# Ledger of designs, part 2: VH-VL binders against Protein cereblon (ohgt)

Target 1, 230 residues: Protein cereblon (ohgt), of Drosophila ananassae (Fruit fly) (b3m1f2r157to386)
Amino acid sequence: LSRVPGVDYLEHILFPGEVLPFMIDGSLFDDEMPGLDGLIFGVGFPLMQPPEDNPHKLYGVTCQVYEKGESGRQLVFYKSRALQRIVINCDDIQGPPQYIARNPTSKCFSKVKILPEYFLPEPLKCVDMGSMSRFRDIPSMRDKYRRYQLSSTPWPADACQEYAYEEIVERARKKLEIHKIDTMPRCPIQLSFWLVRNLHLTEKMMRLTFLTDSVNTRLQLIGSTLKEES
Short names: E, the ipSAE of ESMFold2; O, the ipSAE of ESMFold2 at other seeds; V2, 0.75 times the mean of E and O plus 0.25 times the DockQ between their complexes.

## First folded at step 1 (VH-VL)

Design d7 (framework fv_duvortuxizumab)
Fold by ESMFold2-Fast, scan of step 1:
Structure d7 (fold): chain C 230 residues (1-230), chain A 122 residues (1-122), chain B 106 residues (1-106)
Amino acid sequence: as target 1 above (230 residues)
Amino acid sequence: QVTLRESGPALVKPTQTLTLTCTFSGFSLSTSGVGVGWIRQPPGKALEWLAHIYWDDDERYNPALKSRLTISKDTSKNQVFLTMTNMDPVDTATYYCAHKGYFEWSYGMDVWGQGTTVTVSS
Amino acid sequence: ENVLTQSPATLSVTPGEKATITCRASQSVSYMHWYQQKPGQAPRLLIYDASNRATGVPSRFSGSGSGTDHTLTISSLEAEDAATYYCQQYHNWPPTFGQGTKLEIK
């Protein structure tokens, strides 16, 4: 899909926290390429087309460039990190915030809507905002930083089915290598995405865990997968 | 060749608003990837990044000063403006505008104006 | 902010010798820029993206380094190299400069 000019398309699903490396071929551009450091752009997933949703909606994530490398005279390598879930080209969805995502390869823009994360109150909160602190420091991206801060705070408005949080963590420890366990976040919102990124999930389960706005529901789905494996 | 020149008041009273103009030649701010930034240097101190604006009106500000700064442009006149509110004696500095080329993937500023000195005193 | 700390703060060298200025970042930086500023003048770009020499800059200037430690080297110093040198990063927003290193020729 090339009809949404500010959005890149991927055949697989990226979750917040994942690294998306990409390369730009300098031969594809004349003298008009913009600087990319700190750029936020949209990435859409054509595989995400839930039957209960508007068929014109495209789900995705925002990504921010955080590192540059040169792999050749014509090829420049970049690293970006997925930050927040979004909906792209959502004609029926209203309300704030509306963001403009800039395509790193085409200088094109598209409006996107950030999707919220809901979680039942929990004493554990994430205090590490390192990768997101630059949003606060860029005025055009301040609203994204605030939304991320709000989404990392427990939201009591979402009534989720009870699940044993500690059981999920212990089952995950048995399935993951120690070096990965050392990177496990304390914040439930970030943990839910981290678990999806580090566990081998079916495509169906990846879609379900991506689509839910409820962190508790996402953790329950993950826990069900872990229980089936062990 | 690329040239930039800063202009504005040499003296500003505390609490007043400063407005600086950068007039340039040798490039257009309608060219994709091109931007102009403002940097200041208090006497005897290090350089401090203030703000920049790109061809597409994308604006970025130093978070330490963001509530006080506004950057804008007039592409047809080859001018970029910086407005800074609530001036204080500590804002006394030489203010520079500088050119960022599109192919610099980081913010190395290749051409600088000569600077304009702004003194804040009653 | 990513804080850049330069060392030494001042450096006195003899013409023909080699000068080394270091820039230590509080967070890893892939590319560092270096500027030269003579009294009463605007800064001049010397090195961009870690090791690339800017147009018109003599070959005696070179940049190197990765991660948190970066270095500007000036080989075969000349009297005209007396100036204050600044490192700059834009790996992290906002762009930040080091505090400067004053180079004096004996």
Scores: ipSAE 0.000, ipTM 0.393, lowest interface PAE 19.9, mean pLDDT 73

Design d8 (framework fv_duvortuxizumab; at its last look DockQ between E and O 0.02; V2 from the best seeds 0.00; counts 0 for: pae E 13.0 > 2, placed apart)
Fold by ESMFold2 at other seeds, look of step 2:
Structure d8 (fold): chain C 230 residues (1-230), chain A 126 residues (1-126), chain B 106 residues (1-106)
Amino acid sequence: as target 1 above (230 residues)
Amino acid sequence: QVTLRESGPALVKPTQTLTLTCTFSGFSLSTYGVGVGWIRQPPGKALEWLAHIYWDDDKRYNPALKSRLTISKDTSKNQVFLTMTNMDPVDTATYYCARLDSYGYDTLTGYYFDYWGQGTTVTVSS
Amino acid sequence: ENVLTQSPATLSVTPGEKATITCRASQSVTYMHWYQQKPGQAPRLLIYGASNRATGVPSRFSGSGSGTDHTLTISSLEAEDAATYYCQQYDSSPLTFGQGTKLEIK
């Protein structure tokens, strides 16, 4: 539950790691404090169809400003980078949201929920969870209990092999031109988003991969498209 | 207001190890998606990329020089370091550090150097 | 290695004329970048991402091209444009620069 100082619309899906350049009326921000790198704002994707169980949800990303351009005119150029996936309840939006490409002229605020990114280096086998229940109610252990609960789902052997991180990476390398291999991110979270953009997935697959909180599941979805092509 | 400044010895003897420091301000390597790289330019010759380091400590090296290079950072001091072993007179050059940034909405490629230091001249001779 | 070959190696032009510098890559490049280096100075970014001007770069500078053939154009040359110009790619490792084009003012 965080509040961002600005929420705007973006006409397409933006994945964490991507750069979002924009222009905005300098009076909407404190121009006398340029270069406060780290200003965080939100962008929502109104054209992305939300899941039916969340009809008033707006999905998006946080973006962090890292550069301010020339400000001799009233409009100021900024560079920002997407960081975290978010979801916004549309009823929490304060002010009129505008498309960021149309140079917003008014402030728009909202509380946002930051979506998690789960990554396990390898699938876990089934474990006995019986003794873990007492940690559920202890605040310092609650996150560890939830992590164990998520990771203890039994997996068929063929699904575990398909979910193997290194094999998905190697299959992706075979699909990509050899000259892209050294620019591939090494962080699994960043890699999963990078692959979505570089493998030219359909809009449906881009939407599915954006909505998935598990990096392992996101990589599995990407991997399934690699099987279908080969 | 992004600035970078190189520092290190101006004269190095053959076989010695060169260590250069890039000190920068106006940004931090905790900023997602940015990096710092080293580029050299021998007198009267073209620019040659040496190495760079990203905000997440991922490192890339020119393959022709990889065995001689080590890049590292100290995020708390806004510094990046380049070590080059076994210096030779052909390594005489001006050494630049520069900020590395990624282009646009597309994250495939397109890294470029948007801010450069003024350079430090290193001469390798006996 | 993606080798960038610039043409011409040296260009001598009169102020007010158009200057054209080409960069030919041995492999396709999506995002070519361009730098200006004046004598005794560090390089300065001019064009990034094929066609975007960096902060403070005059509108007379433009980048174009695709695939293996890319061009930097200076539409109305000024005396201050005397410099060496470099193209750069990182579509593939290693990151490479062109050999440079020296622009001289008559």
Scores: ipSAE 0.006, ipTM 0.571, lowest interface PAE 9.3, mean pLDDT 76
Fold by ESMFold2, look of step 2:
Structure d8 (fold): chain C 230 residues (1-230), chain A 126 residues (1-126), chain B 106 residues (1-106)
Amino acid sequence: as target 1 above (230 residues)
Amino acid sequence: QVTLRESGPALVKPTQTLTLTCTFSGFSLSTYGVGVGWIRQPPGKALEWLAHIYWDDDKRYNPALKSRLTISKDTSKNQVFLTMTNMDPVDTATYYCARLDSYGYDTLTGYYFDYWGQGTTVTVSS
Amino acid sequence: ENVLTQSPATLSVTPGEKATITCRASQSVTYMHWYQQKPGQAPRLLIYGASNRATGVPSRFSGSGSGTDHTLTISSLEAEDAATYYCQQYDSSPLTFGQGTKLEIK
């Protein structure tokens, strides 16, 4: 579990990698927190419906301040970036949470659980071949290595040769504007969050993809929407 | 369908107190994240924000007019009230109430007025 | 106070042409909002969050800009677009509007 110095409410789901600008009263600074540069804080999504097995949980993200913008007379403008998905037990919240868009006037603290991001490589890469693994990187042995890999995997050969990740990426590229393709992440974890925002998924699908710890499952959920829209 | 309607006196004498009522339908101030605000427009002039109130009774006032303004609500009646004291002929304007929202779940856009009433004209004259 | 200065004060254009209205803020604004007010009517929301069209707003209306300079663009003008246009911010308190730009159709 980790502790974050602030927890605020946000009216919508924010995915890791997205930017969250906000304003705060400059008079809230003290000796312990003279500015917000580099600060990591949490935002919770009170309007997001929790899973059935977690009715008392508040889901959200950590955000880190990376830029101070131009200041108004009373308000200081900051930019932050979402980093990791979190879950908060509502009983752990210390202080009154406020909406970040309404310029929080008080400090709120909580313990948070950082949610994992699990990504399983393609089935053939996760097969332990023991001594045969040394042939994986030798060009003249790649065809033999792939053949042995297929014959020793518990997965059907047809499923092992089909890249669900690559297929989903290719289908997504066909539906995206060209300028968005230039910003498409290569990391599967980051890509899964990026796709949710850039494919204009329904609110239900945004909730489901946020709540999933498996990157593979998140990508499959995204992929299912591409079939429906095509 | 979201609608708002302003009501109040059309004529007020200088130094008197003006009370305006905004009656709305199609939404409730028990709904999370919404508010109602007041904006005025003198004849032939620009819009001027006066005050607004959120569903949780949080209130904001234009600092230039704060000493003269009071905003309140009655959630059960779908009404918001604006009181302005010590009226002066320069306060002659059309007064609008409008719903304050932040683009559903997107706080990046800040707050704006998505639905407006037709306005009520208030003249301050002896 | 974040003062919003619109330019031009009055713009006269012919139907089918493009109109550009600027809103210059005295302090940076992340997202500008835009309203249309036809003669004798209440204002109507056109653009919120810099570039999002409100419900029922035609695609010929678009918003753009960053920092202190923001722009409302109306492509392929129609006679019904004759109105006064206002920008609005709430990045800083108090909430402020621009002084308005009157769009006239020749």
Scores: ipSAE 0.000, ipTM 0.432, lowest interface PAE 13.0, mean pLDDT 76
Fold by ESMFold2-Fast, scan of step 1:
Structure d8 (fold): chain C 230 residues (1-230), chain A 126 residues (1-126), chain B 106 residues (1-106)
Amino acid sequence: as target 1 above (230 residues)
Amino acid sequence: QVTLRESGPALVKPTQTLTLTCTFSGFSLSTYGVGVGWIRQPPGKALEWLAHIYWDDDKRYNPALKSRLTISKDTSKNQVFLTMTNMDPVDTATYYCARLDSYGYDTLTGYYFDYWGQGTTVTVSS
Amino acid sequence: ENVLTQSPATLSVTPGEKATITCRASQSVTYMHWYQQKPGQAPRLLIYGASNRATGVPSRFSGSGSGTDHTLTISSLEAEDAATYYCQQYDSSPLTFGQGTKLEIK
């Protein structure tokens, strides 16, 4: 997406699904003020601090405006909802980048790159992958099969990994009050973001779960924290 | 501008099924995190939540009335429907539909009703 | 069920004075929401997320509180504020409303 208007740095990491209300001084944006269904971007301040953060990369979300109204004099009130994780290059920001964190009324625009959400819907089981004895009969696989037989960890065991999706949900139910369970999203992608917010994860874990493109990896990271009592 | 409007019968006989329609404009029920719900208010009494439906077709019902309630939607027509079986005189009330939206994240704690229809009065009498 | 008890049930106040309506929850509530309902009208959202004013709501309305005790304050009452006020939670299922506080301007 090109030339998306931005808001000031967000005090915390916003995940897809979250609401971001904000206000703009109408005089600052002129004819370029966001309208209904328009997109804005917001950058999470904590995401700028990871040890591996590239100085030219900022991470955040796109938010879509779904409500707009006048508030007081020339202030315009907006309600928006975070839709997609993004990354932006600092060099693409049009406006006074040095004032983004200190001057929330400064207008800015940038090209944004939407980050993908990958989800593998079905668990993999050893019986679904086939028997190791089948490789004995395949000429190109025969030597590999013998080497794996001699190892303490046969390679098909890794390929037979089951995603602990239902296990994660069950563990989350033990940590969540019954009322919060009633609002759990059905979609695995949405669920992965919802769980991060509702399980009171550490800032480090929120950063890790935000930055991964794999929904399965995000759920596994969440599941790992659920195995330990805090 | 967001608007919602209820429609349905003004009079229902005991044991009959009530069907209400909520027609809305100014937003889509395919918008992430948004829902539409039904709330009723008997004459001179407090508001009582009945049911709501989310953008992803997920549904929530008041446990006290769940066996009698069905909520559904037609996203393409901007409509939400509520059916309530086995009507009784105590079900006489004004029925409202309202947009359900959240503050913060997609969680229970932040959900509220920001825009309401004008309400439709349903009287249950023989 | 998280029962919301509002107090007082009725309140009579003179224009220009401050009114405080309390909502006590039987279980902790992170964010309380507040509605205004004038006779013969649908409810109108006033406060959401404990302390945020809804669009078009005058600055004299404010919300505060955490845990089990929440309050709605109207700092300088006007005749048009005569209405019944409801708190609402969805921190616990099912979603519940308070029983209402009727505010009368004398």
Scores: ipSAE 0.000, ipTM 0.472, lowest interface PAE 13.1, mean pLDDT 76
ESMFold2 (binder alone), look of step 2: mean pLDDT 92; pTM 0.945

Design d9 (framework fv_duvortuxizumab)
Fold by ESMFold2-Fast, scan of step 1:
Order: structure tokens, then C-alpha cells, then sequence
Structure d9 (fold): chain C 230 residues (1-230), chain A 121 residues (1-121), chain B 106 residues (1-106)
């Protein structure tokens, strides 16, 4: 992304899926308050430590405005949602040295790198079908061959993803209220961020789960905090 | 299990104020991303969104009806309230409360059974 | 406001056939949501965020589309699918619903 409006200071870590509300004072504009529906902006977290210990990198998220309301004459409230993890070079941040967490129009990020989310499920491998192929041509054995073929077919990646995180979901149920579990995403990428948002993790664990590009690693880190009773 | 239930008067006279209560269980409005909204449906007509309130007390109103609507919540009692002033026979409808979920784009994932409000003299 | 227009207004289909319901938005929408409402009942969420099936919704329901044109498809239609179907958006403020499509089973 290039030339993205942004906020280079948020005093806590914001994960994809979280809401960031903000307010704009219309008295700062001559004519009309800007229409910000759909605006994508960047939010940086100076408290986040980069993996390379590089002080010139700022980690954050992209946010998109999805709701606009009005409050009084010149005050307009907006809701935005964090979508993707990003990294910004501090040299690419332009604008006044203001640390107003809720004003996305105060600064400009000339270059923004979107960080990838990697998830590698281990698919169930096919069983060797050689010994069962003789049954396909026998009418009385056709249903048995079909059933064998279906049971030997590799499970879809989605099924493996579902089972990969199901154990973590079940452990989380013991710490979460039922209503929170009802909001749980099916996608493992979204689930990994949802779990961080809804579990009370330590600051260290939040930083580790934010900085990893591996969804599998993020889920393992979360799972390690969901320990059995001693 | 998420359950929502609407309650309020079945009959309202023109010019009176309607107050509806939504009582829910299986979730809390202390949870980030959660909200409760009100939607109405006149007999044989389409759904019309009225208002919603989020966990952070952010309130949103249908611009066509904003001057008549007030939404509020009692998080500790798992209740959301809607007040609509100056009722008119055209406001006769079934009123639903529903949970609004805001990850990505807002939508209503669980609905109450609805309460029918008839406005007549 | 973003006006959602559904077509057809009424659709009559035989069990086992495929039903297609279209929702046209006056402004581009990335995420469309779909609801099912049976007579005398509350609406039920079917599809959210364009293509995600809600909990307990049969696999024969699917959503697709981008921009101004979005579609709800019901494959292998069952008798219990007789209902009115509504699309809903919030990509543009305020929240709006389509006028509804009534699906009748022959």
C-alpha cells in the first residue's frame, strides 16, 4: 500500500478483528465533514518490539471505517475494524509529531508492507488403493469398493484445519463463557486472532502472537497458555 | 445457546410513546464486537432496521426515524431498550430484537421471536 | 443510502430443483448477508460476509457475488425451504435490507 493515512501511536496492541473507534471534530474543516466510509488507514504500535530489534520499524494494523454516526454539531463518531497486520519503516511516516491515537488523518504512511498469514495444515494422506481396485468391477462389491475409496480419500484441507485447532477451542471453552464461543470464527487465521482478543493473555504472549507470521505457531502459543489443572 | 425475547405493549394509541424491552441470554454486552439491534416488519412488508447499540455504548439510529428513537442498555441485566415516540398507525408492525455481530461487516446472527405492536385508536 | 433490489419478487420451484435469488445494490458492496423468514417466524441468518454459511444452515445454501450484484443459491430445493429471503448490507451507512423474494414450492 502507498500513501496511506495513519496513526503512528497506539498505546496498546490492536489485533485483526478489533474495533477502533475514533472521533473527528468538524470545526477543523471549512465546508463539510469528510465522508470516510470505507477509508483504509494504518495504526502503529510503538510498544511492539520488532523481531530484528530494529528501532526504525513500526508494527501495526490496517483499519477500515465501516460505520459513521453523528454527535452534536461538529463531532462525528466513526467505527473502524482492524484487518491486516502491517510493518512500516519510521522514515516513511510523514506529518506533525502528534500522538492522537484516534485521528487517522493526522499522518501519512508513504509505504506500508502487509504481513502475510501462513497456515499449513497436514493433510491426511491417501491409502494405497491397489489391493481394493479388483472390487470395483464386481456388482455385489461395488458399494464396498466405493465406501473404501471414500474413506481412503484425503480429507479436505479445511477438515484438517478444523481439527488442528479444535483441541484449542475445547480448552478455551473451559475459560470462556458460552456466548463468546458462539462468536468464534471457522477460519483458522481469524480464529487465531479471535482467541487472542477473547483470552486474557499476558503482554508478552500478545506480542509473540502478533509478531509471528505462522498461524500454526500463533495457535500453539495460545494453546500453551490453556493448561490443564495442576 | 443464544436466546433473545422481546416484551412490550400489544396495543398503543396514536401519539403515545412505545417502550420495548429485549431480554437475552447466552451472551453479554460486555464482550467486544457484540451488540443488539431492533428491526421491525409491518404486516406483509419488508424488514426495516431501526437502531442498534454496541458493547461500548455506541448507539446508531435509522436516519429516517432518529428523532423518534432512543436505544439504551443495562449490561448487568442483559437487557436492551427501545423507545419510539409519537406512534402512528403506520408503525403497526412486528418488532424484533437481534444480536448484531461486527467482525468484518455488521449482521444479525440470532433473532428474538418478535412482538406484535398494533397502533389504533 | 444504498438501495437493495431483489429479483425475482416471487419464485415458484419444484423440489429438487435449483433456486437463484439476486440482490442488486445501488452502490458496490463487498459483503452481503442473507436471511430466511418462514411465515409467522422470525428471520434466520443463512449467509454472512458474502459466502459464509451460518451455524446449522444446510450445505445446499450458498452465497456469491461482488460489486453491485449478489446471489443466493439453493441447490436441491426441499419443501421446508418455502420462505421469504432477504439480503442485507452495511458496507454503506445505514443498514439496509432488500424488499424480499418469496420462494414457493409447487
Amino acid sequence: as target 1 above (230 residues)
Amino acid sequence: QVTLRESGPALVKPTQTLTLTCTFSGFSLSTSGMGVGWIRQPPGKALEWLAHIYWDDDKRYNPALKSRLTISKDTSKNQVFLTMTNMDPVDTATYYCARIFTYGEPYFDYWGQGTTVTVSS
Amino acid sequence: ENVLTQSPATLSVTPGEKATITCRASQSVSYMHWYQQKPGQAPRLLIYDASNRATGVPSRFSGSGSGTDHTLTISSLEAEDAATYYCQQRYNWPITFGQGTKLEIK
Scores: ipSAE 0.000, ipTM 0.417, lowest interface PAE 16.5, mean pLDDT 76

Design g1 (framework fv_gevokizumab)
Fold by ESMFold2-Fast, scan of step 1:
Structure g1 (fold): chain C 230 residues (1-230), chain A 123 residues (1-123), chain B 107 residues (1-107)
Amino acid sequence: as target 1 above (230 residues)
Amino acid sequence: QVQLQESGPGLVKPSQTLSLTCSFSGFSLSTSGMGVGWIRQPSGKGLEWLAHIYWDDDKSYNPSLKSRLTISKDTSKNQVSLKITSVTAADTAVYFCARIDYYDSSGYYFDYWGQGTLVTVSS
Amino acid sequence: DIQMTQSTSSLSASVGDRVTITCRASQDISNYLSWYQQKPGKAVKLLIYAASSLQSGVPSRFSGSGSGTDYTLTISSLQQEDFATYFCQQYDNLPLTFGQGTKLEIK
């Protein structure tokens, strides 16, 4: 039987920048295989909790087909790349959620909301953000501050705080192989997703880094998992 | 119901390594915000924090003992272990393990404790 | 390191008394203080966190107060089961440190 890859991948979080390969057996089609080059489709993650304000929604990503490979016997291989975080409306999906990646030739489309990526390169100056923020600049108290940042996911709080961008990059450099570091993006938005992908994060940390709309918060969450020593 | 229980050798010889295990139920270290720490108490004396470990494998050690301490977890078995190398008579104490719920508590205090296990260092 | 001082190592009281136990930090700990009760042969029990917040399941006769460096645990009407050793702990900075304990004894 031909398989559309993704049942296992649908059980895991896919971050922007990741490649999602799949294949189609053309012998299953009576007509000529439709062109899928440049096709944008949605992939949902049933393992993630739906947004609290609407249980009929799933978190996911958009993917775009960027490469096609052909082989004999009508097997066609595709490569797609995840682009944007989304929320998928499940009201138009029958039975267990069926994502477009399981049927890339389907003309049924779900409504999606593209989730924003907020990044502040020069954080807003905040004189007083409460007692917890005083710990950010005290080296002995940085662990407590990181924990506070984990609990304070709204981006406005992070916008008022300096982030340890260069410290995070240097700690990641110590943990990763040189050939991986050579592919590290310069853009902070892309870097935040690249770091999640290349560091072995816990399931809970993967969820937290996916759910935040703040790139600054995502980088701080990643920083909290990087240690001086193993 | 949250329960923690310590286990280890009752007696250990000077210069040897002391190994302690905390087994727990009613929570998991796969849950974000959860941690487990170790505290000891010599007879008739106060409590001394040794180390703690969180769900994300983040570890903290008492600086006075850091070179001798190793904390680790086995999330699938609901266990946290502590090793103390080069023990001396000063390490004779009751050893406790206790839970930290960082997101619920917003801090490093211990909401549930084990009953403690006595370790005596003698020849 | 932050030093936690409980100046009274033991205190005698009778059932029905109002009891106060004090704890002083060597520097401002911004209310990051917890109180624990220890009875022989039983697990240590958290009573108060964040200087004044009562832990779930703890009787309302227990209360905590204080700010800065000076903190107090109060038992408004002492019961037989309250005879125990009480410890304060700061969690403002690592390493975590405890007071030396105050043993509450029957008069």
Scores: ipSAE 0.000, ipTM 0.400, lowest interface PAE 21.0, mean pLDDT 74

Design g10 (framework fv_gevokizumab)
Fold by ESMFold2-Fast, scan of step 1:
Structure g10 (fold): chain C 230 residues (1-230), chain A 126 residues (1-126), chain B 107 residues (1-107)
Amino acid sequence: as target 1 above (230 residues)
Amino acid sequence: QVQLQESGPGLVKPSQTLSLTCSFSGFSLSTSGVGVGWIRQPSGKGLEWLAHIYWNDDKSYNPSLKSRLTISKDTSKNQVSLKITSVTAADTAVYFCARYLDYDILTGYPDYFDYWGQGTLVTVSS
Amino acid sequence: DIQMTQSTSSLSASVGDRVTITCRASQSISSYLSWYQQKPGKAVKLLIYAASSLQSGVPSRFSGSGSGTDYTLTISSLQQEDFATYFCQQANSFPITFGQGTKLEIK
């Protein structure tokens, strides 16, 4: 758990979807502790040492406070969830600058750039999925129709994602307990971050998967970890 | 198989304390990332989240009702209880308990309610 | 508090129809949205979590999509057992809030 005001810098990489719990010591305030529900703040962490082109440039995530809990005597326990990857103190920002609170109790803001998540769905290599009902009664096509019924959606892009998803689920079963598998998301963006959060990856893989803007690349990098080495 | 069952008084007089118990099986509140919550639904209206309690005894309450709510657990009995003080006719509803699972099990914080009880009707009237 | 609005409280459809139910949040909820099915006399059932993830045991005809503030639940080929009330729920910000529900009725 991180204590405020130190929460804006972490020693490890935090990915979107992860919860960042933190405590605020009420004794640090002369009057009533500020309300934090729904507050968005930035959390930075070192990915490379040192930054070559800008020593003040820091990668991080946005976190939103969503819960206040019981904790200790004067300690108030908060839960926040990481939402988006960001770059803090980016001087090369094109478009309108975005500003975010440096930590949950701070009124100081840092200039940030929200990093995009790009996903390019693989083209379907099969016949029109909308016509699959005609294959139901053909014995040689029954397995294809069954797979379509069990894993397909009405949208072609979603159908392609489901085929890849089922393969990933089977590979993950060898590494993770069943209750974690049941929580695995189908959205490729969420899936890429869920896999990083739930698999024990090397520091190198953590850094590479965080730095890529390509969801396809992130999934490919993670996929290499799910394969058994020859 | 996960099962949850609510039990309550059925009828409560205005200004009294309403006590509800959720009994469950098929999982333990000692498991990291697992919680149990309470949701209510007045007749013909939507669902309203009341409170939940986590495996580590962390508690969360709906701010609009927090002063009247107390949630507790007895892990050895597989039970979670909710008390609502100073009830009024506005508290007439079907009360559900449900298991809340962590999207990321490592953090111990839930994302959704995966199994629900059948609900117990509580009527507040004189 | 985040308000969840389902654009219609009731929707009429026939078996075999493609049905879309919509849900809008008053602010971005970053895909921390779940869909539930409620039938009279039965326990509420989770269908979709994290906007697009299908719960184990739920038929593949159910799918979820959306981002930011706008989300949809789609039933690709409606079956008789699908006539029920559907609720969306956000968990991005506390308190947890639900939509008012969309009752799917036979045409």
Scores: ipSAE 0.000, ipTM 0.405, lowest interface PAE 17.6, mean pLDDT 74

